# Designs tried in a protein design chat: VH-VL binders against Holliday junction branch migration complex subunit RuvA (ruvA). Part 11

Target 1, 202 residues: Holliday junction branch migration complex subunit RuvA (ruvA), of Salinibacter ruber (q2s5c8)
Amino acid sequence: MIDYVSGTLVDKTTDSALVDVNGLGYRVHVPTSTYKRLPDTDEEVTLHTYHYLREDDESLYGFATKAERTVFETMTGVSRVGPKLALSALSAMTPTELRDHVMEGDKSRLTQISGVGTKTADRLIVELRDRLADLDVLEDTSPLSGGSDARAEARADALEALTELGLSKADAERSIRQVLRDNAGIQSADELVRRALKADQE

## First folded at step 4 (VH-VL)

Design c01 (from b00 with heavy chain A33Y S57R, light chain N34Y T100R; framework fv_alirocumab)
Fold by ESMFold2-Fast, scan of step 4:
Structure c01 (fold): chain C 202 residues (1-202), chain A 122 residues (1-122), chain B 113 residues (1-113)
Amino acid sequence: as target 1 above (202 residues)
Amino acid sequence: EVQLVESGGGLVQPGGSLRLSCAASGFTFSDYYMNWVRQAPGKGLDWVSTISGSGGRTNYADSVKGRFIISRDSSKHTLYLQMNSLRAEDTAVYYCAKDYDSSGYEDYFDYWGRGTLVTVSS
Amino acid sequence: DIVMTQSPDSLAVSLGERATINCKSSQSVLYSSYNENYLGWYQQKPGQPPNLLIYWASTRESGVPDRFSGSGSGTDFTLTISSLQAEDVAVYYCQQYYSRPLTFGQGTKLEIK
């Protein structure tokens, strides 16, 4: 039922995050790829979640991206592939890398995943090839911070870059403001500069 | 499921005005940049105007600046193009087109309406 | 303004043969920092609106047959149809979205020989 959790990060370990959503604490298990992107405690965070339900195993898993969640869900749907193996895969490679290795039948790369031997690699290639072919992956590596500090830093960096490219400070601030008004979720200074620079050509 | 339906085209004399509408459905209208693209009879595609999801940013082709005004009404899921001081060279089928824009900075168009014909003639 | 020029203006190809359409921009549409080419291709059949085929120069839109492919970088781009089918008879347009104003090529009319 729970598609995402958005709230204050109360606690984190290398394999889990505790998110406070209006007084309710959600403990979510995360791959190391997601852990690396978590903000400091007391900061805001949003995680895409998957509720894993099996006999005697009921856990909530959280991911930085929908692509990671899709990979996790797809892998755990494979016979004898459990959450631990799926988390290991996401900790070892990106969704795009995993898709590419599966599509190419690259057993050598797949066996580098903890818990994946040659037989499991063969099974992943057979079972996942069609399921991952249309995977929509985003290369967003920015920190998972819903706080104003991350946006403030990105805005400051973008402002400096735009002024170095010849815009006045006032024009740069106006362009950044308009871009953020149209897409408030942008946290990357580079993406903000790219969009603001094109907008300034109007 | 995404649908864009243009209306408001017709015959108008040079110097006249027309307002085009584009009714959008099947997506979160207010999240997407929207565009008008025109095509003169037997000719190629010509970009006319763009408006941001919020309506806070607009852009125009030089040929229509000062004469055309793009706007939108998010509550009605409708895009508009107010065309003033029309000229013979504005004669075209006008298409409403949706920016891809779900993954970043993408001013290419995944959905188009069927178009509405504007004829400027005396 | 970035001017987009296609060649040829019209092309006749036999069914099952390869069709190649070229598109040239008056200045680079490559954003070097991200290695992104701001170039798309559309197909327009008579009486229909354009249909998106390719974006980012070489990424095929969902639902577009794999016989369609895009290639090129910077100023020179190519749309290839590896084995022409009857339903591919259309006018094809390239578009740059590197800078505004957004501009299209003049179009290439593809016919059966």
Scores: ipSAE 0.000, ipTM 0.433, lowest interface PAE 14.5, mean pLDDT 81

Design c02 (from b00 with heavy chain A33W S52Y, light chain S32R T100K; framework fv_alirocumab)
Fold by ESMFold2-Fast, scan of step 4:
Structure c02 (fold): chain C 202 residues (1-202), chain A 122 residues (1-122), chain B 113 residues (1-113)
Amino acid sequence: as target 1 above (202 residues)
Amino acid sequence: EVQLVESGGGLVQPGGSLRLSCAASGFTFSDYWMNWVRQAPGKGLDWVSTIYGSGGSTNYADSVKGRFIISRDSSKHTLYLQMNSLRAEDTAVYYCAKDYDSSGYEDYFDYWGRGTLVTVSS
Amino acid sequence: DIVMTQSPDSLAVSLGERATINCKSSQSVLYRSNNENYLGWYQQKPGQPPNLLIYWASTRESGVPDRFSGSGSGTDFTLTISSLQAEDVAVYYCQQYYSKPLTFGQGTKLEIK
């Protein structure tokens, strides 16, 4: 079980990274989303890893964020879902976006993932809905984004305000999720409401 | 048109080795799980192994674990089965079979090759 | 492992009559969350590879004649040919894909009476 690797990035390709940890090279498979966040060669890097072990198949996967790793782990924990589908999902959308589409039952968006047809989208909605519900707590945070408790409170307040202004609960929740995806640093309910109303105007 | 063509079968003595190939065309090979299914003379179908991606994800029937190795070459659109330590009970026609879709959930097979015969006999 | 058992081993039916083939799994192949049965049926004619007929227990593959139908749920499944044609003489196999290892029934040989 290797939870992370931290060291010097020696080499990178679009699907893998080689990290030198005190003279030991770890080659990890990465999704395109993680590749885009990798530093230049010879710089320091930390990747959250998942040790994939099934039958006689053993590989190490690396991710820029814990949320990406959770999506990969959760998807590959589903019988009949392999690493390629999980990597395709992470390449097509963010962990939060995937969670939201699964929670909303948005088959149209899920079928945009390479390898996912209508029937597979239905199965992902059923099988992943409960497993991905807690992804919010794993999102990357900066000092400007605040803690999870502060954000949860701001989200609840914004939801109440938006429904009082005439949005349905579903529309209000969707708008808030869209705003937070684009602007993760928002801490205040007032700012969430302002941006959600602008987004709703399209 | 999807086409799967097996080759490499033949007569081999117990304890010997053979390498089977399956040349695939007419679909995006790297997107699909690929399978080997065998059928002993006059008997039923017996699933052998499956593979996904560049070979990072594989599964085997208990009867062949440790002896058979499934692999693929995406640049050549070819699936392989390396068969080691062959036994008389491995005698069968070996079919290459494609999963229905690329999701990994649909492990039923819409296309099969014609098969290649492997005979393990002294 | 999920063991698939078919019955009968061999069946003779007159042209135009109904043929019924049964398949029993040692464990349920119904996935409760999506209410789907992970069960397929294949037809194999002499000297040919198997041909997919039915998947998800009752969904007919494109190009398969309407006389073929699948039914059942959980552990007990049936393939029905409503009006046997000469071209239907073959061995029929059920397959579960609920869990690995993937397993097939032993086959049912269908002959014309």
Scores: ipSAE 0.000, ipTM 0.446, lowest interface PAE 15.8, mean pLDDT 81

Design c03 (from b00 with heavy chain T50Y Y105W, light chain N34L T100R; framework fv_alirocumab)
Fold by ESMFold2-Fast, scan of step 4:
Structure c03 (fold): chain C 202 residues (1-202), chain A 122 residues (1-122), chain B 113 residues (1-113)
Amino acid sequence: as target 1 above (202 residues)
Amino acid sequence: EVQLVESGGGLVQPGGSLRLSCAASGFTFSDYAMNWVRQAPGKGLDWVSYISGSGGSTNYADSVKGRFIISRDSSKHTLYLQMNSLRAEDTAVYYCAKDYDSSGWEDYFDYWGRGTLVTVSS
Amino acid sequence: DIVMTQSPDSLAVSLGERATINCKSSQSVLYSSLNENYLGWYQQKPGQPPNLLIYWASTRESGVPDRFSGSGSGTDFTLTISSLQAEDVAVYYCQQYYSRPLTFGQGTKLEIK
């Protein structure tokens, strides 16, 4: 319902922010990654929000980036994964790191998340693999300007080239995402292929 | 002029942990990917881990994946390797190595530190 | 993973003679669209870290003597020292950087005969 809040930061703690929007105070729960990016009190702030509504729980969550919100929303859609675990995940790793570890099946990295044991890591891999595959890697590292359509075409061409060179679709997608995470300015399929071939396939 | 200085090595028991540091100077640290490469006594070079200039991308050798964590702090010009669940086969001199160019695909190394020895034994 | 295999494991060459070290990759390290071979060579002297000699299969690093040269493409590469000097006694390693994990050859120990 509430897609974002933009206003004056009137109070903050390590796990929440209170934003004054034209006289209405919105208290939002935030991961540590978002807390670190909050300005001082009495400064302007904009947070991407997610309204968590379940039978016995209703809360508003806020994030510095749309990618963080997407990860939170996707994780809380998993059976027995609640907001606390999703916030812990975002406090432990970036959205792209989480997606890559899930795609790779890297249980060891996932168990670094507070509250995630081996069984929960297995469930996250199974449940989130397909749901996070569509996560836009450019949401956090996108250029502030530039043609997303041209870049999307370059990604598609690079994906095709990498699969023709013998990579699985999943491996090719992971490699391209890793390259773009560090090199958001790349617009050439040839450059994406070159750099992606150096990425870890395992 | 370019210098890489490793520290943090020592004797540790199997199952223990160590954190290695690599202090970098003489170049724009945040522009270059960094690597850890190890060498067991009397053996060859063995690549351990990679981290991009931004820190947004990391890679690991299969033998250390899930146990080692590479990280960097650009404000301190320092590269780290957190080593957990150490095994006897992790005994080696650990080198910090700099990527040749800032372009991000030149993963050949123009500068190496002198190395720090990690010994895992009971 | 790309496996790098060097031959021989060790060799002894007289001063002033030519030394040849071979490196083979289990898969091509040639990016054909740009005609680039993702292969480097390092020299490691006792008690020292490795030093970069050659990159892109045949490009000599600045400060490296002209007697060192690299050749080859795809899967077969050679490091040549045209006239061995005493200071060239070392272990030599090839390295591929075509894909991660990055891999090194097992090393070739070069000694004076």
Scores: ipSAE 0.000, ipTM 0.426, lowest interface PAE 22.6, mean pLDDT 82

Design c04 (from b00 with heavy chain S102Y D107G, light chain N34F S99H T100R; framework fv_alirocumab)
Fold by ESMFold2-Fast, scan of step 4:
Structure c04 (fold): chain C 202 residues (1-202), chain A 122 residues (1-122), chain B 113 residues (1-113)
Amino acid sequence: as target 1 above (202 residues)
Amino acid sequence: EVQLVESGGGLVQPGGSLRLSCAASGFTFSDYAMNWVRQAPGKGLDWVSTISGSGGSTNYADSVKGRFIISRDSSKHTLYLQMNSLRAEDTAVYYCAKDYDYSGYEGYFDYWGRGTLVTVSS
Amino acid sequence: DIVMTQSPDSLAVSLGERATINCKSSQSVLYSSFNENYLGWYQQKPGQPPNLLIYWASTRESGVPDRFSGSGSGTDFTLTISSLQAEDVAVYYCQQYYHRPLTFGQGTKLEIK
């Protein structure tokens, strides 16, 4: 089983990536969400992989985050759900969004996924509810993500904290923008608040 | 036995606001997703918005997203559509429509109200 | 978005004759693993709201007369009225519910010849 692939990105399409690992080329199928996070060709890349083995399909699938891989693996474990459907789901929504819709029993959102009918939506809700309840959303903040909902939530929390500390909304937003311009990788609301307060200093 | 009765339509100026209501009876209101579908004079049907039975999930057509808010009150068995920043293109009869299947949001509709006319004009 | 296109825009048929209305989707609305087509048909009489006739492409709604039938799969669908009656004068709409946003065809106006 190959748990990850780390090497040089040789080629990419909207549904696949070719990674060179010490002279061995691994072609991995990826959802659009992972494609959007891929670096330019000739750059280093690490993908979390799942080796899918069935009677009619033997393929390697790659993901920007462990959360995406967990969703893919869990979905393909559901009766009558194949890898194409699982890739479509990950291309349509984030692991966190999928978890939330499953937890809520939101068939309307689930049927927006191409190939997901009412029966498949029902199976996803029944089969995945407990399995996805503990999905670790922190895994979506991997270095390869390029942008995440965790960052947006940290920004919103920092904005609220800064305004509670007496900053106007405009000043708080300006300070947060300045911090993120200089330190785009910050995911913690507490760290954003600390650096924003320092950045606002004359 | 199922009845859906819309109200709240009328003449409103561009940029104005209007709130539509749909009173439901004859079924367990909270078990079914509800929808707003509109029809401009002499034109076809145009889906506007969906709200789940619990009210926890909402969907909007791109043309109304950010301006319209769908909501429901389970105790009153009533569906609402708050329409803000109205434009001439929003002129239509607005229908309240019930999703077909129990506890689902399949998106095809077994019951419709009679509609309420919204006219956006000076 | 899935675009639904009906043909013809209007149709005149004599009483007792067969009427056929076509609907095409820009993308397949068939979930092949379950052989389910996410396609419905509605009838709208003058001054009235739409009324559901057919769902899942070919399942007739309870209370709808036997003369109405739906057929087709994937991207091409047909609504057939085997023997037109005066009460069938209406605009007919197809609708897909395979993918959101939900979309309707532009409508086909059926008149007596």
Scores: ipSAE 0.000, ipTM 0.437, lowest interface PAE 17.8, mean pLDDT 81

Design c05 (from b00 with heavy chain S57K S103E, light chain S32R N34H T100R; framework fv_alirocumab)
Fold by ESMFold2-Fast, scan of step 4:
Structure c05 (fold): chain C 202 residues (1-202), chain A 122 residues (1-122), chain B 113 residues (1-113)
Amino acid sequence: as target 1 above (202 residues)
Amino acid sequence: EVQLVESGGGLVQPGGSLRLSCAASGFTFSDYAMNWVRQAPGKGLDWVSTISGSGGKTNYADSVKGRFIISRDSSKHTLYLQMNSLRAEDTAVYYCAKDYDSEGYEDYFDYWGRGTLVTVSS
Amino acid sequence: DIVMTQSPDSLAVSLGERATINCKSSQSVLYRSHNENYLGWYQQKPGQPPNLLIYWASTRESGVPDRFSGSGSGTDFTLTISSLQAEDVAVYYCQQYYSRPLTFGQGTKLEIK
C-alpha cells in the first residue's frame, strides 16, 4: 500500500497528477480541491494517497490533506459509494462541510454533488452519518512556532471542555479553528474556550 | 420525470451502418453513465456498451468491439451508438438505459427507454 | 465472463400463491470486504422495457411492492413474490454488475395457472 508520494510534479490535469519519484512516475487521481493546491509543473509536491482495489479497477487517489483522504476512505468504505462519487463530494465541499451536511440531513446541499440525486442523498445521510460524526477534520493552518506541543495540549483540553458544555466534537473543532485563525498567538485552553464560546453567541 | 427516447432503428443490409440516438430528459444527463442493452426477438437481455458521465471511459461487449462506438453529447442531452459492419446477429431491439451512478460501479439500470428496433437482413 | 443461469425457464403459479425464481452465477459476485453482492433483478412485461425491482441482491427499488424480495449471496440468488398478482405476469431477469462484461440471466417467464 502506498501511503504518500513525494517528488516532482511532471504533469497535471483537472482530475489527475503525475508525480516523478526518483524515476518512477505515479499517476494519481485527485479531487478539484487538491488540483487547485497543486504547484506548477517541475515543482516538488507531496500527496497523501489511497490505493483503491477492486477486481476491475486498480487506482491511486491523491489528496492535499489527510482530512480529504480520510473522507475519501470513509466514503469508499461504505457499500454502494464508489471513488468517483467520493471525489465529486470532495470537489464540491470541504471535509467539514460534507460531514456537517450529512449530520444535518441536508439533502438540498448534498444534491449539489455531481451524480447525487435525492435517492443517493438519502443513502449518504443514512450510511455516512455515524461514520463521519467523529471525523477529525481539524487542520492546523496557523502553527505556533514557540510552542506547538503546548498548543496541541491546549486544543485537546479546549475540545473536551467545549464538548462538556454541550457542543458536538465537530462544532467544537470548528470554533477552535475559527478562533485560532483570528488569534494565532493563543496558547491556553482557557482562552480558547472563552473565545470559542463568545463566537458561538453571534 | 426521467425520460429516455431512442431513435434511428430500421432495416439495414449486412455490412451496413446505422446510428442510434437516445434523447434524455428529466435528470442532469452529464452526471450519469449511460448504457446500450439489446434484446433479439424472443431472446433475453444482452449488454452492449457503457459510457461514463464525462464520456472519458467506454466499455464494450466483445461481440461488438471494433464495430460499435458509443458516444454522448452532453449539450444535447443525447447518447449515441454508431453501429458499423452490421451482421444478422445484431438484429435486436436496442434500449438505452441510465446507470445509477456516473462511474459505472453501480451498473444497475433505474430507467430504460422504450427501445428502437434494428433489423439486419438482406 | 460471469455466466448467469436462471431456473426455471418458465413458471406457472396461482394468484395469491408464492413464486420463487432462482439465479446462479458462474463465479462469486460478492465483494467480500464490504459484504455486498453485485446482483440486480428486472421485470419485463410484454411490449415494455425492463423495470428495476431489486439491486444489491436484496434492496427493493422505490415504488416496488413489498411482495417482491431478493435473497442470497455469492453465487446463489432468489427472487420471491410472496402473493402473486395478475400484474406480475412478466419475464424476470437477474443481472450481475460485479465484473465486465455485464451479464444477464436468460430470463424466467412467469405465468398464472
Scores: ipSAE 0.000, ipTM 0.460, lowest interface PAE 14.8, mean pLDDT 82

Design c06 (from b00 with heavy chain Y100W D107P, light chain Y31W T100R; framework fv_alirocumab)
Fold by ESMFold2-Fast, scan of step 4:
Structure c06 (fold): chain C 202 residues (1-202), chain A 122 residues (1-122), chain B 113 residues (1-113)
Amino acid sequence: as target 1 above (202 residues)
Amino acid sequence: EVQLVESGGGLVQPGGSLRLSCAASGFTFSDYAMNWVRQAPGKGLDWVSTISGSGGSTNYADSVKGRFIISRDSSKHTLYLQMNSLRAEDTAVYYCAKDWDSSGYEPYFDYWGRGTLVTVSS
Amino acid sequence: DIVMTQSPDSLAVSLGERATINCKSSQSVLWSSNNENYLGWYQQKPGQPPNLLIYWASTRESGVPDRFSGSGSGTDFTLTISSLQAEDVAVYYCQQYYSRPLTFGQGTKLEIK
């Protein structure tokens, strides 16, 4: 199994990319969202891959982010949802947007996906709600993803705020570390600062 | 008190297979990405593989792609490395290593096991 | 791949003296969006696993003595031990975590004169 391909982009179309890895050419199917993020031909690229293996289809799919791959794998595990529909979903919205629309039961947004009618939207909401609840969108903040780098920015902002409030850099970093180990889901600098100040006083 | 304990190392012939285990305790195992890092005798550190805390993402060094499979069992708090088609170059101490925080965003390693020696030789 | 190169390969320093270890990345490990350097340092004593010393280029891990400090940005990084102690005899490694594959320097062996 190939978990990613990293090499020179030699060719691309709207639905596929050809990556040269030290003389081996890997052709991968990509959603439009990944296509838009591909560099020009002859530049370096890294794609996270998924080997889709069924009796009627054997193909390699590639994604700019691990969250996109997770969405693809999760969707294709749903009855009546194949690779074409999963690629259409990723071409229409980000993993976070898809998760949010599923969680909110936003049928009108989901029906904008090519191949998704009212019945399919209802099925996606019911079947994917639990499967997407644990989607780790923080993995999308890698340099390749072009994400907001929200976790690192929140940490930097919290560190600056804590040192402004009189903590040494070492004490601030230790407190932030302890807070994050105890509360993995904290996303905001404001909450990190509040928790770290409480921890420092203990 | 975080503990990582590797096992499964030993002597194996070229082309053989071996499965390594890493028993984890003292932290919420499923929240953290886990890694295998190896070190050949007298050589430096060489990253082998990562598996996310969510279990959905894996990464491999080019030298082991297609031969090694990283996996985890959250109910047993155990990380695995299935090593197939072993080569002399795979001879090393294999360390289990934990990502520093739970995000998977900061893949530097705050805890390491003691390592388990894998020797690939006839 | 980002290649990490350390210098020197080995050095001998007298007790109480300053030790300086350098690490160079083949491309920048500074993310412009957050101004953070994706670089860490590890200490490996004989017969032991590596121990995290520094992360984000200059942040000391909890429990690491003040004499250890990290500095640098972009492609050039330094680990400094301000006053060498006997227990500091070890091999030191830098690591980038800017992109996969994760890569380490070849290591710098630190000995006492």
Scores: ipSAE 0.006, ipTM 0.445, lowest interface PAE 10.5, mean pLDDT 81

Design g01 (framework fv_falbikitug)
Fold by ESMFold2-Fast, scan of step 4:
Structure g01 (fold): chain C 202 residues (1-202), chain A 124 residues (1-124), chain B 113 residues (1-113)
Amino acid sequence: as target 1 above (202 residues)
Amino acid sequence: QVQLQESGGGLVKPGGSLRLSCAASGFTFSDAWMHWVRQAPGKGLEWVGQIKSKTEGGTTYYAESVKGRFTISRDDSKNTLYLQMNSLKTEDTAVYYCTTDYDSSGYEDYFDYWGQGTMVTVSS
Amino acid sequence: DIVMTQTPLSSPVTLGQPASISCRSSQSLVYSDGNTYLNWLQQRPGQPPRLLIYEISNRFSGVPDRFSGSGAGTDFTLKISRVEAEDVGVYYCMQATQFPPYTFGQGTKLEIK
């Protein structure tokens, strides 16, 4: 199973991205939500991937966030829900919105997804309610310039460094979030630590 | 109000061709799976084939009795379903209905709306 | 292909009395999702088919409550609690569990005696 692809974006269309990983080109299908966050060609990108393997279909799907991938995987696990319907759902609403509508039993909102009628909406509510209850991630709309996975690693490293320097975990997390709000493109843990320490003093 | 109206039926000789149309209204046709079902005079129902929505790949499936001779297509801009029938045989004589699973887009679990049918007679 | 078999082929009933139609499938109609895609259609003389019941027991919009469906696995029943004159016609069971093809029973003709 390929868990992510990180490399140079060499080509993109509205529904796919081609990522060059050290001379190997991976064509990944993406929802519109991920497409909108892709960098320009020849820039670095990291996508969370899901390897879809069924009797008559083998494809690689890519997502800007792990939450989007979880939604895709969970939806395609529902009988008669295929990748195209799952991509339509992610193109129509965020993972948080989808979770909320499923938890609330909001059929009218779910039927706005292309390919979802009344019975499909009912089945999604029943099948996904328990499986999406744990979905709780802050939406990150920043461009995917450089690896989003590298940024996640940098954030984790910065959190560790800040707590070692005497900040509480809560204060460190708040400072990192504040820095990223103003400077979403930061990729290095060192830069995050430097700016977070300054923010903590204000 | 969901409405389906078939047209294009008539008398044709064995080996001939006909194209049937089904005009749809009252629902989002582009999202619906569409089916053709036929009924020979005084006989039961026989599924002919289906076409999925364009967003779900527009894939077509056919009953073995018509595979290779019949082709299903759709024009979402005109809300119209088509059945192209080639190499017609006397056993293809039937009323042809279009039907949809509109209330359950994405699932093929029922045929909820039907047209009035159009009669195809294959005879010499 | 799943073969659908209906009994009886013809059912004369007295107005106001109950009627029962059986449908048997050659294989289980339970889909991989645990649901059973067994539907019932009504065809009045000279009219197109009309959906009555979907997924064993759910009445479609506008269908009177005198119609009920039951069953599991391979054995299904459509029951009309009090037959009305307008119920004359042919009734078909169909399966949507294994496709292609979708398959239908041979039909049961309901007549008032």
Scores: ipSAE 0.013, ipTM 0.462, lowest interface PAE 7.3, mean pLDDT 82

Design g02 (framework fv_falbikitug)
Fold by ESMFold2-Fast, scan of step 4:
Structure g02 (fold): chain C 202 residues (1-202), chain A 124 residues (1-124), chain B 113 residues (1-113)
Amino acid sequence: as target 1 above (202 residues)
Amino acid sequence: QVQLQESGGGLVKPGGSLRLSCAASGFTFSDYAMHWVRQAPGKGLEWVGQIRSKAYGGTTYYAESVKGRFTISRDDSKNTLYLQMNSLKTEDTAVYYCTRDYDSSGYEDYFDYWGQGTMVTVSS
Amino acid sequence: DIVMTQTPLSSPVTLGQPASISCRSSQSLVYSDGNTYLNWLQQRPGQPPRLLIYWISNRFSGVPDRFSGSGAGTDFTLKISRVEAEDVGVYYCMQYTRFPPYTFGQGTKLEIK
């Protein structure tokens, strides 16, 4: 079982990455979202991996974030949902967006996933709603993305405050994400909480 | 009303080829995996193979006894499933049925409707 | 491959009496979604198979309540509380739990004596 690979990126395509770990080359399949975050070749890279083992397929899949891996693992754990559909989902939307659309029952957004029709969208809503409810999108960080520790701390503080005020973790995370999308310059937990509460009221 | 109708069966010599069709109506064919199941005269049911929906890659799977000789395909625009049978053996003599399988978990739409069957006889 | 074994292979029954058919799988039929993918099929003489019971114990549309299924894990039973003349035929259990191949029991022939 391989939980991550960390090494030199030797080669990349839109659906795969080749990582050299002390002379051993690991080829991993990646969603487009992970591909976009990969560094240039000959740079260091770390990918969270999932070893998919079935009678007809043995493959290694790699992700920029643990949240992406959790979504992939959760989706492929559902009967008749294969890696291709799970990769398509992660290429079409973020883990948070997928969770939110599943939780809200937003069929029109789910049908934007390649290969997903209306019946499959209904199935994803039913099968994934409870399984994705605990997904922590504020922990959806990656060595590939680079970040601000001060901002990460502010977001964590805001999440704690919003949940103490009665929001579910998923609702609090969605509100914080929406506030940051609209107001990218916000860095204080107090301001995040204030704006998230205002957004939740409307 | 869900309906499946097989056709294309007949008498064929060992080593010959035959193509079966299964015409589907009354449901969204493209959402379903489709299966071929056969039954030799006076014997039990044997799964032959399946083809998944395009949402799940359109992948095909075969029983070991037919692998390399039979090919399953589908035409979603015509709501039709096909079984191409090559290098036929006397042991392939059977009634061939098509049946549907909703290509996702949690539904009861698994092997719920079957066609009437088409008879394939492989004899010299 | 999962092997499905039925007993008995032939069951002569008197009209109005109960009948019971057993099915044993070589491996557990519980799937990753928590469901057990075991069906019972009925095949009347000269007819195609018909779905009778799905997911161990659920009657398919139009199936009379005299039919019941039970079991868990690897051991399953189909019961007919009061056999009627129209119940003559061959009964098959099948599994479609994991990756193919999907497999059937040998069949149990139910005959009125």
Scores: ipSAE 0.000, ipTM 0.433, lowest interface PAE 16.0, mean pLDDT 80

